# Ledger of designs, part 11: VH-VL binders against Protein ULTRAPETALA 1 (ULT1)

Target 1, 237 residues: Protein ULTRAPETALA 1 (ULT1), of Arabidopsis thaliana (Mouse-ear cress) (q8gza8)
Amino acid sequence: MANNEGEMQCGSMLFKQEELQEMSGVNVGGDYVEVMCGCTSHRYGDAVARLRVFPTGDLEITCECTPGCDEDKLTPAAFEKHSGRETARKWKNNVWVIIGGEKVPLSKTVLLKYYNESSKKCSRSNRSQGAKVCHRDEFVGCNDCGKERRFRLRSRDECRLHHNAMGDPNWKCSDFPYDKITCEEEEERGSRKVYRGCTRSPSCKGCTSCVCFGCELCRFSECTCQTCVDFTSNVKA
Short names: E, the ipSAE of ESMFold2; O, the ipSAE of OpenDDE; V2, 0.75 times the mean of E and O plus 0.25 times the DockQ between their complexes.

## First folded at step 2 (VH-VL; from B5 with heavy chain V104R; framework fv_prolgolimab)

Design B5a (at its last look DockQ between E and O 0.11; V2 from the best seeds 0.00; counts 0 for: pae O 12.9 > 2, placed apart)
Fold by ESMFold2, look of step 2:
Structure B5a (fold): chain C 237 residues (1-237), chain A 122 residues (1-122), chain B 106 residues (1-106)
Amino acid sequence: as target 1 above (237 residues)
Amino acid sequence: QVQLVQSGGGLVQPGGSLRLSCAASGFTFSDYAMYWVRQVPGKGLEWVSAISGSGGYTYYADSVKGRFAISRVNAKNTMYLQMNSLRAEDTAVYYCARGPYDYRWGSYFDYWGQGTLVTVSS
Amino acid sequence: QPVLTQPLSVSVALGQTARITCGGNNIGSYSVHWYQQKPGQAPVLVIYYDSDRPSGIPERFSGSNSGNTATLTISRAQAGDEADYYCQVWDSSTVVFGTGTKLTVL
């Protein structure tokens, strides 16, 4: 996201399943996570709508006011005002979602993670490739056509998507998490495939295993697959 | 013009189950949140459950969470309340009610069904 | 959840004015709705948003809400006004009904 300004991440990578547990109206789209939300007015009752969270940090709210209103996309602040709150400007506390059957203000949820992170972006530091653990792209082959599809391994969630895809013996092009594709789509250029590899070993041709010891991005101690279980059980404290 | 017609009540033993129905007519059913409100004979009104116009969001009073399930079939203009693990204190007349247009919850209830008696006795 | 307290009963002579109160802490900051319920029947909305009257409800029914008290007023009481009356607010995510008042027309 920082080095390649034009790319958007898939919605399935935005939050862990645990983070969305008991949250009402969760729907994962191609480039967002959607949940039920609302804003309370003691005078006019609740205004209820759908909140979309994007990896860019953008937040969009859509409500079913009228046929024409169905197309409107509101910021949380605009939704707060639309709901009848004359003293708008406190939307983080006044817009809520339902967790475990209870209203919870956005400010007390993980849903603001990307909004908060987008406001905290700094200029690039003098850091380089040096001691950083970096994964280059990796590729997963389709069970049906054999074409390889490119996985970006820049975050823990992206590494998890690759890990899960490698563990699925029936993985197909249609399972690709970044775009809706089929086996008809052109395979990645050969020049992109030469960039695969792991900085932990110069001779490594890719991270073909579930975990990569010494790499924080590939360690999934909460994962139930046998490789992760074996890694966790064999660690002695 | 607007009508809510209920069915499905009766006598049941503790721990038993019943399903209540509420058939709607005279308005665009899918545009409205729908509610269940109950009244113990000789006592006041108590809210039970709510469902959004699409059916995507459901809510329950604490006293019925995990035991009752609200649902709707918009193609049939009908809302249901599945009541499981019934207790003596669930004995009441159950009303379905139309709430405000879908994005406004809990302001007021402008149309009510005729009520359905549920009796839970040992 | 606010407690909405109503008198258990109110009596009014035929043709006189009845007032039914609904007490709650700072209820004046809420919108109060009122329902009439006759024995064996479903409630009927008679006042909403403190003072608005639905179509078909006589102008004899009016409402007010200020401070800690909302009031339903029935002018020129008729025999047909004899019923139970409930106030109602919405608070947070819950619907709260008052305790109910039996209105008797003498």
Scores: ipSAE 0.005, ipTM 0.444, lowest interface PAE 10.2, mean pLDDT 75
Fold by OpenDDE, look of step 2:
Structure B5a (fold): chain C 237 residues (1-237), chain A 122 residues (1-122), chain B 106 residues (1-106)
Amino acid sequence: as target 1 above (237 residues)
Amino acid sequence: QVQLVQSGGGLVQPGGSLRLSCAASGFTFSDYAMYWVRQVPGKGLEWVSAISGSGGYTYYADSVKGRFAISRVNAKNTMYLQMNSLRAEDTAVYYCARGPYDYRWGSYFDYWGQGTLVTVSS
Amino acid sequence: QPVLTQPLSVSVALGQTARITCGGNNIGSYSVHWYQQKPGQAPVLVIYYDSDRPSGIPERFSGSNSGNTATLTISRAQAGDEADYYCQVWDSSTVVFGTGTKLTVL
C-alpha cells in the first residue's frame, strides 16, 4: 500500500535550478513555481501571462495580456481560448514559455513533469466552466489558539482526521494524532490556503473525482476501525 | 531606454565583404529576436534576416541566402550581419531592429537602429 | 509570397482623417503591422497586430484589417504625420513589407 503521502513539496523542490535558469520570469513560491508564459494567435498576437506549476500537477495561469485584462486562475486550455486560438485545442503545444529568449511550447519543457490529466478535473476556481467539484485541502480552526490547520485529505486516514475534527466542536491543534502540531507553530500563509474543496461532511459518501471518505463511527476515541486500532497500538508503544 | 546602435558598413567593391554590428542596450538582449531590414535610398523596406533570442534559429530573405550570415553574441549584447559576395543590388541603408519573436507567426519591429549605409560599387 | 500593395501617396488636409490601405490576398488572415518613417530616420512602429498601439503613439492612430485590406487611420492629421508609411506581415518565415505610402499633410 504505497503511502502516497503527498509530501507537500516546497516550490523550491519542484525543479532543479538548472532546469529553470534559462526560463524567463521565474518566481519560486511557497508551494509553486511561476514562470512567464504566453500564447500566440495568428490574428491577435501574443497573450502574455504567468504560469504556476504546483506539486499536485495543477497548472494555473494568470493572464495579463493587455492593460485591463486580468484573468485569474485559468487553465492552460482556457488561456489558449482566451488568446484566440480556440480552434487549435492543443494548449501543450500552443502555450509557450521563454527559454533562452525563444518561445518554447510547454510540451517541450520540464514544466509538465507533474502534470496529471486527472487534475484537470479539479478546477481550483469555482468559475471554471465544467469544473468538476473535487475535494481539496481543508482547514480547521483550533479552539485553543484560533489558528487554522491544514488537512490534506489525500488519504483515508487524513479524511478521517478531518471528519473527526469537523465533528468536534472543541478540536484543537493537539488533537492531531500523528503530526504533533502545537499551538506555537505558525499558521500557514494565506497564499497557501487558496484551494478549498468540498467540506467533506461526515455524511459524505465520496465521489469518483476525490478521496472523500466518511465514517460516522470512526473516531479515535471510540472507533474500532483498523486505523484507530493501529493508532492506539502505536500510542501504547 | 532601449537602444540599438549600429556600426560597420561603408563602401565596398562587388564581390567584397562587410560586417555590420548592432549593439543593444536597455533590455535583456537574449529575450528578443533581432532583425536586419534594408532600404534602398528613396525606396521601400526589405527584410534581410532574422535571428532568435538564443541564436538557435536564423532566417534569410531569398535575395541574400548563401551570402549573408546573421549571428549574435548575447554576452556582448551584439548582433552581426556578415555580408559576403556583395552585389550592386545590396546597396542600401541597413537597419537592425528588435522584435518579440514567435517561431510560428513571426514578429514585428518595435525598436530600430539608426541605420548603416552600405554601398557596393566598382 | 504575399504581395502587399499600398497607394503611392495619400494627401490629407490638416485636422482631417487620413486612411492608408494595405492590400493583399487574404491579408485579413494575417496580423498586420504599420510603421512610420520620416525622412532620414528609421521606421517607427505605430500599429501592431492590426489595431494595437504601442506606448507613445497617439490615439489618433488606429488600425483595422479585414478581408483583403488592412487600413491605417490617422485622425486629426497633424503636420508631423507627414511621412512614409509601411505595412508589414510575417508569412512562412518571411517578413513582407508593403510598397509604402507617402502621406502629405496639406
Scores: ipSAE 0.000, ipTM 0.511, lowest interface PAE 12.9, mean pLDDT 81
ESMFold2 (binder alone), look of step 2: mean pLDDT 92; pTM 0.932

## First folded at step 4 (VH-VL)

Design G1 (from E10 with heavy chain S30R; framework fv_ivicentamab_arm2; at its last look DockQ between E and O 0.03; V2 from the best seeds 0.00; counts 0 for: pae E 17.0 > 2, placed apart)
Fold by OpenDDE, look of step 5:
Structure G1 (fold): chain C 237 residues (1-237), chain A 118 residues (1-118), chain B 110 residues (1-110)
Amino acid sequence: as target 1 above (237 residues)
Amino acid sequence: EVQLVESGGGLVQPGGSLRLSCAASGFTFRSYAMNWVRQAPGKGLEWVSIIYAGGSTDYASWAKGRFTISRDNSKNTLYLQMNSLRAEDTAVYYCARDFGEYSYFDYWGQGTLVTVSS
Amino acid sequence: AYDMTQSPSTLSASVGDRVTITCQASQSISSWLAWYQQKPGKAPKLLIHKASSLESGVPSRFKGSGSGTEFTLTISSLQPDDFATYYCQQYNSYSPDYYTFGGGTKVEIK
């Protein structure tokens, strides 16, 4: 019985000094490595934050976009959304760190090492236990606006619709067969993808978010002026 | 208004079995993960199990093998099958709705008391 | 096991007092911390989520703060309705026990 006592590797052992030396804002904690990160919005500019990398594969972002921003412990995806990035849900490419004075996407850094490993382990463990993690929601990219649109996979008909969309190289979100979904819908606000059909395992790929994209005037997720738009109406004009 | 109402609690002998129910109303039940949390008399709160909207389940390490969480979306009802009950399982059992984005329990039932005693 | 240590276990205070409850995680939590209030014979009530976000309808005298391993719940001016037991709760997806509660803090009348 291998005591997988996950030896909390000291943050100093997470990465080689050589790997971090050119990164800006490096802080080595007890059980994490922290670096400066950011996300660029064409509308709002650069949101700056602190990214913590844990040996478990967890990624935590503390936002510093404005002096009044109190967003803490964000996932990279949540941070991406918070930043107002127009092409959301590509946080690996959209969230950057500063290396040698240049903005480098997380996907091109060593910082995702543990994240990727944890995701692989969870995927293998779930395969062995035969529990087919059936995702209830999938996403298809719109060819018009480039945004990923959610498909429910709760029924045979819904699966068929998803299949049809996947089979159409010119699929558009305007062709979305579902009823209009707004942030007023409980289902839309209820939970991320992992909570709709997946386990809590880190192996879950992708997440859903409310169609409330935030306030047009600020970056605060809890802004009372937040405008919620219809899921399908949020297309590039 | 969101309402959760637990039922099925009672007195059971050690080694016995009991099935708890939680009737949900006031929200789209099928869209939410649901949890069982228990509280022994005069003690703290202990998570038991979760069932996701899609039907997947997870259990506390101590609950695995003895407890089974399930749901009937057509009836807006959550269940907890408890087997091989022990004295230490004596507790008020709460049904709690999971707010998945932030992983907390936003609504709770009033609980149902389970007493395991010879 | 990811342990949550809550302190103190009991706190005696008077109306108008400032009360502080602490929750310490054994490891840095990557997810969220929530605070609950429980009155005798009643179900827990959510007060704060995401360490510092006040739940709708909760009085502003309640404040959550902290990150990493140290978290605090502060009641700026204790009211008669605030005498209860308070619990912190963490979520950790890397533990088989996804949810862990603190041991609770009973706030009682001095």
Scores: ipSAE 0.037, ipTM 0.498, lowest interface PAE 5.1, mean pLDDT 80
Fold by ESMFold2-Fast, scan of step 4:
Structure G1 (fold): chain C 237 residues (1-237), chain A 118 residues (1-118), chain B 110 residues (1-110)
Amino acid sequence: as target 1 above (237 residues)
Amino acid sequence: EVQLVESGGGLVQPGGSLRLSCAASGFTFRSYAMNWVRQAPGKGLEWVSIIYAGGSTDYASWAKGRFTISRDNSKNTLYLQMNSLRAEDTAVYYCARDFGEYSYFDYWGQGTLVTVSS
Amino acid sequence: AYDMTQSPSTLSASVGDRVTITCQASQSISSWLAWYQQKPGKAPKLLIHKASSLESGVPSRFKGSGSGTEFTLTISSLQPDDFATYYCQQYNSYSPDYYTFGGGTKVEIK
């Protein structure tokens, strides 16, 4: 395709023209590329659908297996189940696209490029797993001695205690909620401080931020700080 | 001609155990998920358990820990082991073939009556 | 939990009548709904799957319709063989409750 620098839509920039060559049902949207896809089961045969690939790595399928099928915005795994493969759990191999007239599994195509990139970046901070357990330690600095104290963030209540401590400009070692400690106690090793909550989220900034931005366990809907408000707004469609 | 024939029902005291069997014929048994569905006297239908072609199982929440579904593909037979039986388990138990896993039931057996009473 | 509500619980009709039975799901089940017919002392028999797909051997007077949360089973001209109890069943593969049946609708002679 001709280089239309500054004129190309986001969707047309996802893949090179040659990478989509010979794929059936190609349609370029504003922020996605759409292709024909399907999944085969022995009971139902071929279930045909449309797959949309987004730059975020999201994959959405709209089923066209039968006239009037109303399944919309399916994940590839959900489409695999819908097509009659309820126990397979191998959607990368079972969902196919048509290239050169032949069924080609998603795992053998460039269509998983953004999905794979997103998975690599979020492997440590899986949102669904993080929502249940906040397993990362976070640290709060003492206003008097400057030493950082460890908060374990193992429950919603512990995340709130850390959030509140970070928002307190006068926080001191004596305010530590889990034990009676003083400024004389030794500080934790610095290497423990490299990893903070969610890898994509900034650290808490006083009263304007939350640990694990994007993690529902650390979301406080009653909080009016800018980070909590932003998190709530970003979750909305 | 698909046929499903249940057996093993009967009278059992509360706290007792009972094993139901379902003999299948007329289709490739090993290739289908199989279900147990029950119906209390004068009441509606209630799903109990499923066993997939691959051997994995799922249960209704009230059946977990008390009931165990199993199959023997060499004998074309489905089983339901029922332990710690209660009066509310009194029902006709149907064996049913799942057209596709988590689907509809295209063939049913005639049912076997389980009565839990003192 | 997916609650399946059928109405009416009992319906009186005469041969030749048009009969309509309604099934309501508490949440959207798309088109993943089956209808069964059960006569006294017998096992249920599948009539319709995927809301509107008639099973082989089932008379054309039976028709299923609907999607999402509201579904209907219609018998266009009731025959003597149709006096029975009818059940709807959801099998939405995305449900935490894999199978849920409606309470049943008994179609009896007027």
Scores: ipSAE 0.000, ipTM 0.395, lowest interface PAE 17.1, mean pLDDT 74
Fold by ESMFold2, look of step 5:
Structure G1 (fold): chain C 237 residues (1-237), chain A 118 residues (1-118), chain B 110 residues (1-110)
Amino acid sequence: as target 1 above (237 residues)
Amino acid sequence: EVQLVESGGGLVQPGGSLRLSCAASGFTFRSYAMNWVRQAPGKGLEWVSIIYAGGSTDYASWAKGRFTISRDNSKNTLYLQMNSLRAEDTAVYYCARDFGEYSYFDYWGQGTLVTVSS
Amino acid sequence: AYDMTQSPSTLSASVGDRVTITCQASQSISSWLAWYQQKPGKAPKLLIHKASSLESGVPSRFKGSGSGTEFTLTISSLQPDDFATYYCQQYNSYSPDYYTFGGGTKVEIK
C-alpha cells in the first residue's frame, strides 16, 4: 500500500479532458488513466476489461471476462488471446474502447500516445548512460524450495542483482532483492512467467531480442563467476 | 515420502451430501496448490477443483454451487464438500498435488469411491 | 474450451513393440502438456511434463515430443509393465477449464 498522502496526483495530466470525452469507464488515478476496453470473438462474444494507461508507456489490462478470473495486469496482446481471438498479434486493431457508444480500435485513439513514444525510445540509440536497458525479465530458483522469483533487468544495478543471484548456489527466496519474502510466498503462476517485460513486446512471447548476449552491461569484470571470467578473459585475448 | 490419503467416500442417495478428506504428509503442504480429480467407472479423468496455496479456489463449471474445496494447513488436510449429489457424480475421487499453480500433478492419492444411487 | 483428443483409444501390441500414442489439442498449448500412466485399480502416475521432460525414476524408453497442437508419447520397446491406460493433460494458462485430460489410450496385449 502507498503511505504518502501528500503526493501529487499526476493521472489528470496524461490526457486533456477533451481527449477522453465520450469514452466509457474513464477513471483517473494517481499515475494512470483507466478506461473500459474489450475484445470481440465471433464464438464467445465480447470479453470486457479495464485498461490502464501509464506515462511510462506501460499498458495493463484487468480481465472481467468470467467471475473468479485470477489473471490481472495482462498485456493487450495477452488479453487478445485470453478473449479467444483466433488471429492474435493484431491487438491494436482488435482491442477496442467505447467512444460515444461505439467500439473504436485502440489504434484509432489517443490512448496509445505513451506506448508509441516508449516504443520509439527503445528503437533509437542513446549514449551508454541514461538510456533504459532493453532486457527481458529473468527468473532465479530458490535452492531451498525450488520456487522461481522474477528479476527485472532494467538498469545496470538490476542486471548486477540478477547476475549475483545466478552465481549464488545457495540463493534463497529470502535473498530476493525487490521485497522481503520467504519460501512461504506463492510462486508466480506459470501463465504469468511467459511475460518478460520487453519494451518491444511487453509479453515477450517468442521475443529473442530480450536475451542477454554477454555484453559489458551484464558481465562484470570484478565478478568471480565462470561466465564473467570467461567473458573478461576472451575479450582481453 | 510424499503421501496423499483420501477418505470419506461411500454410498449416498441422490440429493445427499458427502465430505471427502485428503491427509497430506512428507512435504510442505501449505506451499502447494491442491486439486481434486475424478474418474467415473470405466471413464477418463476429469478435473473438479483447485485450491491455491494462498487459499483462492476455482471449480469446473458443473461443480460450481454444489462442491466446495477447502484446506486446513494446520492439519495438512484438503477437503471436498459435495452437496446435491447426483448419480452422475459416481466416481473415484483423487487428491492431487499441483507442482506449481496452473501446472501438472506430480503426486496422486489412491482415490476414494463415491457411489450415488437409490 | 481446450479439447484434447487422444489417438488411438485402444492399441493392441506385443512386448518389444515400438508404441506411439498421439494427443491433439484444439488450440495451441505451447509445451504445457503432461503424460500420465494408469494401471487398473491404481492412481495415475506422472511420466512426462512440459511435453518432453521425463520425471525422475521413469524409464528412458518413454519419450515425449511435440509442441503447439500435436504431441506424441513413444515407448521404444514395450515391456510387460507398460500395459496400461495413458492420459495426456494440458495445463495452458489461458484455458477456462484450467486442466483438460485426453480421453485415454489403453495399451493392451495382442
Scores: ipSAE 0.000, ipTM 0.389, lowest interface PAE 17.0, mean pLDDT 75
ESMFold2 (binder alone), look of step 5: mean pLDDT 91; pTM 0.935

Design G13 (from E10 with heavy chain S30K Y102R, light chain S93D; framework fv_ivicentamab_arm2)
Fold by ESMFold2-Fast, scan of step 4:
Structure G13 (fold): chain C 237 residues (1-237), chain A 118 residues (1-118), chain B 110 residues (1-110)
Amino acid sequence: as target 1 above (237 residues)
Amino acid sequence: EVQLVESGGGLVQPGGSLRLSCAASGFTFKSYAMNWVRQAPGKGLEWVSIIYAGGSTDYASWAKGRFTISRDNSKNTLYLQMNSLRAEDTAVYYCARDFGERSYFDYWGQGTLVTVSS
Amino acid sequence: AYDMTQSPSTLSASVGDRVTITCQASQSISSWLAWYQQKPGKAPKLLIHKASSLESGVPSRFKGSGSGTEFTLTISSLQPDDFATYYCQQYNDYSPDYYTFGGGTKVEIK
């Protein structure tokens, strides 16, 4: 499993001091660098927040749009939606930080350095069978209706449904509730490149997403498929 | 039998506007995402825009702000409103059905030619 | 960006030949790739989806293979009906460009 805290340099070494010198709200933690950020919408104006950059490439936003706002651990895409820009899907351009007193989009800053490196690592991991993987939807062909059905792998239950469908050569979408599995569902908006942990387990930090061959929550010890057997054997060693 | 029939193409001056239509039949139109794909004369295929079954839309970066995709499920018709047309927009525009929403295109229309020239 | 590079841009082969077309993705797209055939003056026709799954009615001489970043379309015994331009298309959910087509490969029958 990937250790998000230990994969790269500690927080004080993520960026050179000169790279952060002009940024507002800089606070260096043990394994992250925090800066002031925000997102502007026509409806609500400026929504201000704090952005934490981790060496793993994870980006975490704590919203401060109103006193008492409890939105924590937002992805930049989720923060874009929260700020009133639900359909924009341009968080790299719409989420800004303050540099030299001016709003500067994340896409124009060094803050995406580790995010970009992490995206490349996820791509490399997807080429490997046992390495950690980026979060994504998976498709399984129905043997009855002939369509590919979308599995959203956000929870352990959803990973189990996908795992079972992949192992069943005669799988049919009619065996499952329509509201859980459908390729006709509207595309989910937001970032899929980095997903922190599993939906039902906020403590799962061993992978960049819920879909991970090295994650215990996404593997089933009772399963006799080669992938699960191999994982179980290796973990116990 | 699934059919997609495009119309509305023609000759238009640079800076002009044009609205394309795609009449769909033979399937439950409202349940499918629909796409526009274009092809300049002698060139390759280039994705333009998608509209999902739920109504959400997305565009190629160069089309954003100039092109608007829409649908009328009661008429089984897909539209593409093209504004501020440029010479480089000259192409055959195809209507295409998305098999599984942001997947592959299992059915294509015959295409309609848009020529942007003075 | 998820760039799709096809090679060769054009090829000439005799009837009965084994023809191989390659498609390379700049980033891993798993198996989320489709192949299309386009004859002059006609719309593209889907041949293969999910890298290797043949569409109904497509002759068995067409085979797709590959995963990750390298994909191949093979025509085991080229026929006159196979005169066409072939395109690959990625549809990976992580692609910021949504759909990306290769530049195309024109197959000319000798």
Scores: ipSAE 0.000, ipTM 0.399, lowest interface PAE 20.0, mean pLDDT 73

Design G18 (from G1 with heavy chain A33S, light chain S30D; framework fv_ivicentamab_arm2)
Fold by ESMFold2-Fast, scan of step 4:
Structure G18 (fold): chain C 237 residues (1-237), chain A 118 residues (1-118), chain B 110 residues (1-110)
Amino acid sequence: as target 1 above (237 residues)
Amino acid sequence: EVQLVESGGGLVQPGGSLRLSCAASGFTFRSYSMNWVRQAPGKGLEWVSIIYAGGSTDYASWAKGRFTISRDNSKNTLYLQMNSLRAEDTAVYYCARDFGEYSYFDYWGQGTLVTVSS
Amino acid sequence: AYDMTQSPSTLSASVGDRVTITCQASQSIDSWLAWYQQKPGKAPKLLIHKASSLESGVPSRFKGSGSGTEFTLTISSLQPDDFATYYCQQYNSYSPDYYTFGGGTKVEIK
């Protein structure tokens, strides 16, 4: 007896095999189905992630943008913002999955079945968008070697270095400061990292009661604390 | 001053291949997403492909499998490899730079004519 | 399929006339629409982005308006240099391949 009314349903019961046909990255869990997903920003390109669909209609995204982001779970709206899209209410259109080798928006897939059913019963809100926002990555190419240098914007200094690099048309990666380089960012088990934004800890919103390392929420004017206001105003100075 | 200069167009027979180039100058090429947009004689504008600053690419559905966009940031050059050309591909091909987060085209090259005819 | 319908296809006008061109999207694109001008044998030139924001160097007689699904480009007093074909383009895409242009409006001398 694999299942009855009192038992948790297997993730394989959420969708028929034919409904997941040609979809990339399919993994079936105990109470979810996982697929590869992504979101494309025009400046930074594709941010690839994994999407889990639950029978409750909840959707969770695990970002692969930074080694170790696996420990942080994002709503689709938070992932849209994290990937560089500033339209944080169009995630159904901007988050895609791969079907038959093609990027297909979530709005045109069966994956929103349970989400839509919950919404139509009127009084199912988003699981949450809250004030949870991940850090944003930027890229600057080297004029010497042509290689892209990733700036993770973890601190005020990192944001300033990125801003200076963007303002220099002859920027070279050899000019980038390395005297405090940490190899912890390259840890094989990134889940041990402590710098993955304010999305992991709701208490780290205002930069006045915690150490904020330059996540999107702390960097931008969305945070109204004096420290973040000053940082946003002065990042280029 | 921003400049985009296309080259590589010409006459090609149906089923043939052609590679277009776009030489960019006057801006930090590596930091911008770049597009190809075409226009058949006497017709409107049609988007072909984009390559994002991070290297990801996307294509119009009719271009997939036949066209490949690429870039060489060390040479400030954008490319479009066109295979299995058809008479319907006859058009002026424009190189275009996007502006900001979303794709609208603030600078265009002069275009290069591709004629597919036997 | 995402459609951008532009009207009229052709418009005859005289210098000094007020010209209005309409662009309709099959789905809401908020304000993410650009307008381009193209003269015969030339590349398109960006006039307006975000529905109403004039590009540097574009004369103030050009005005964009609208949001959602209906947009207009108005030329308040047509000049000789304004006889051209105009295109709208949406950039509020679901996916990267939804960069749709309108069919164009040719403004020709009456």
Scores: ipSAE 0.014, ipTM 0.505, lowest interface PAE 7.4, mean pLDDT 73

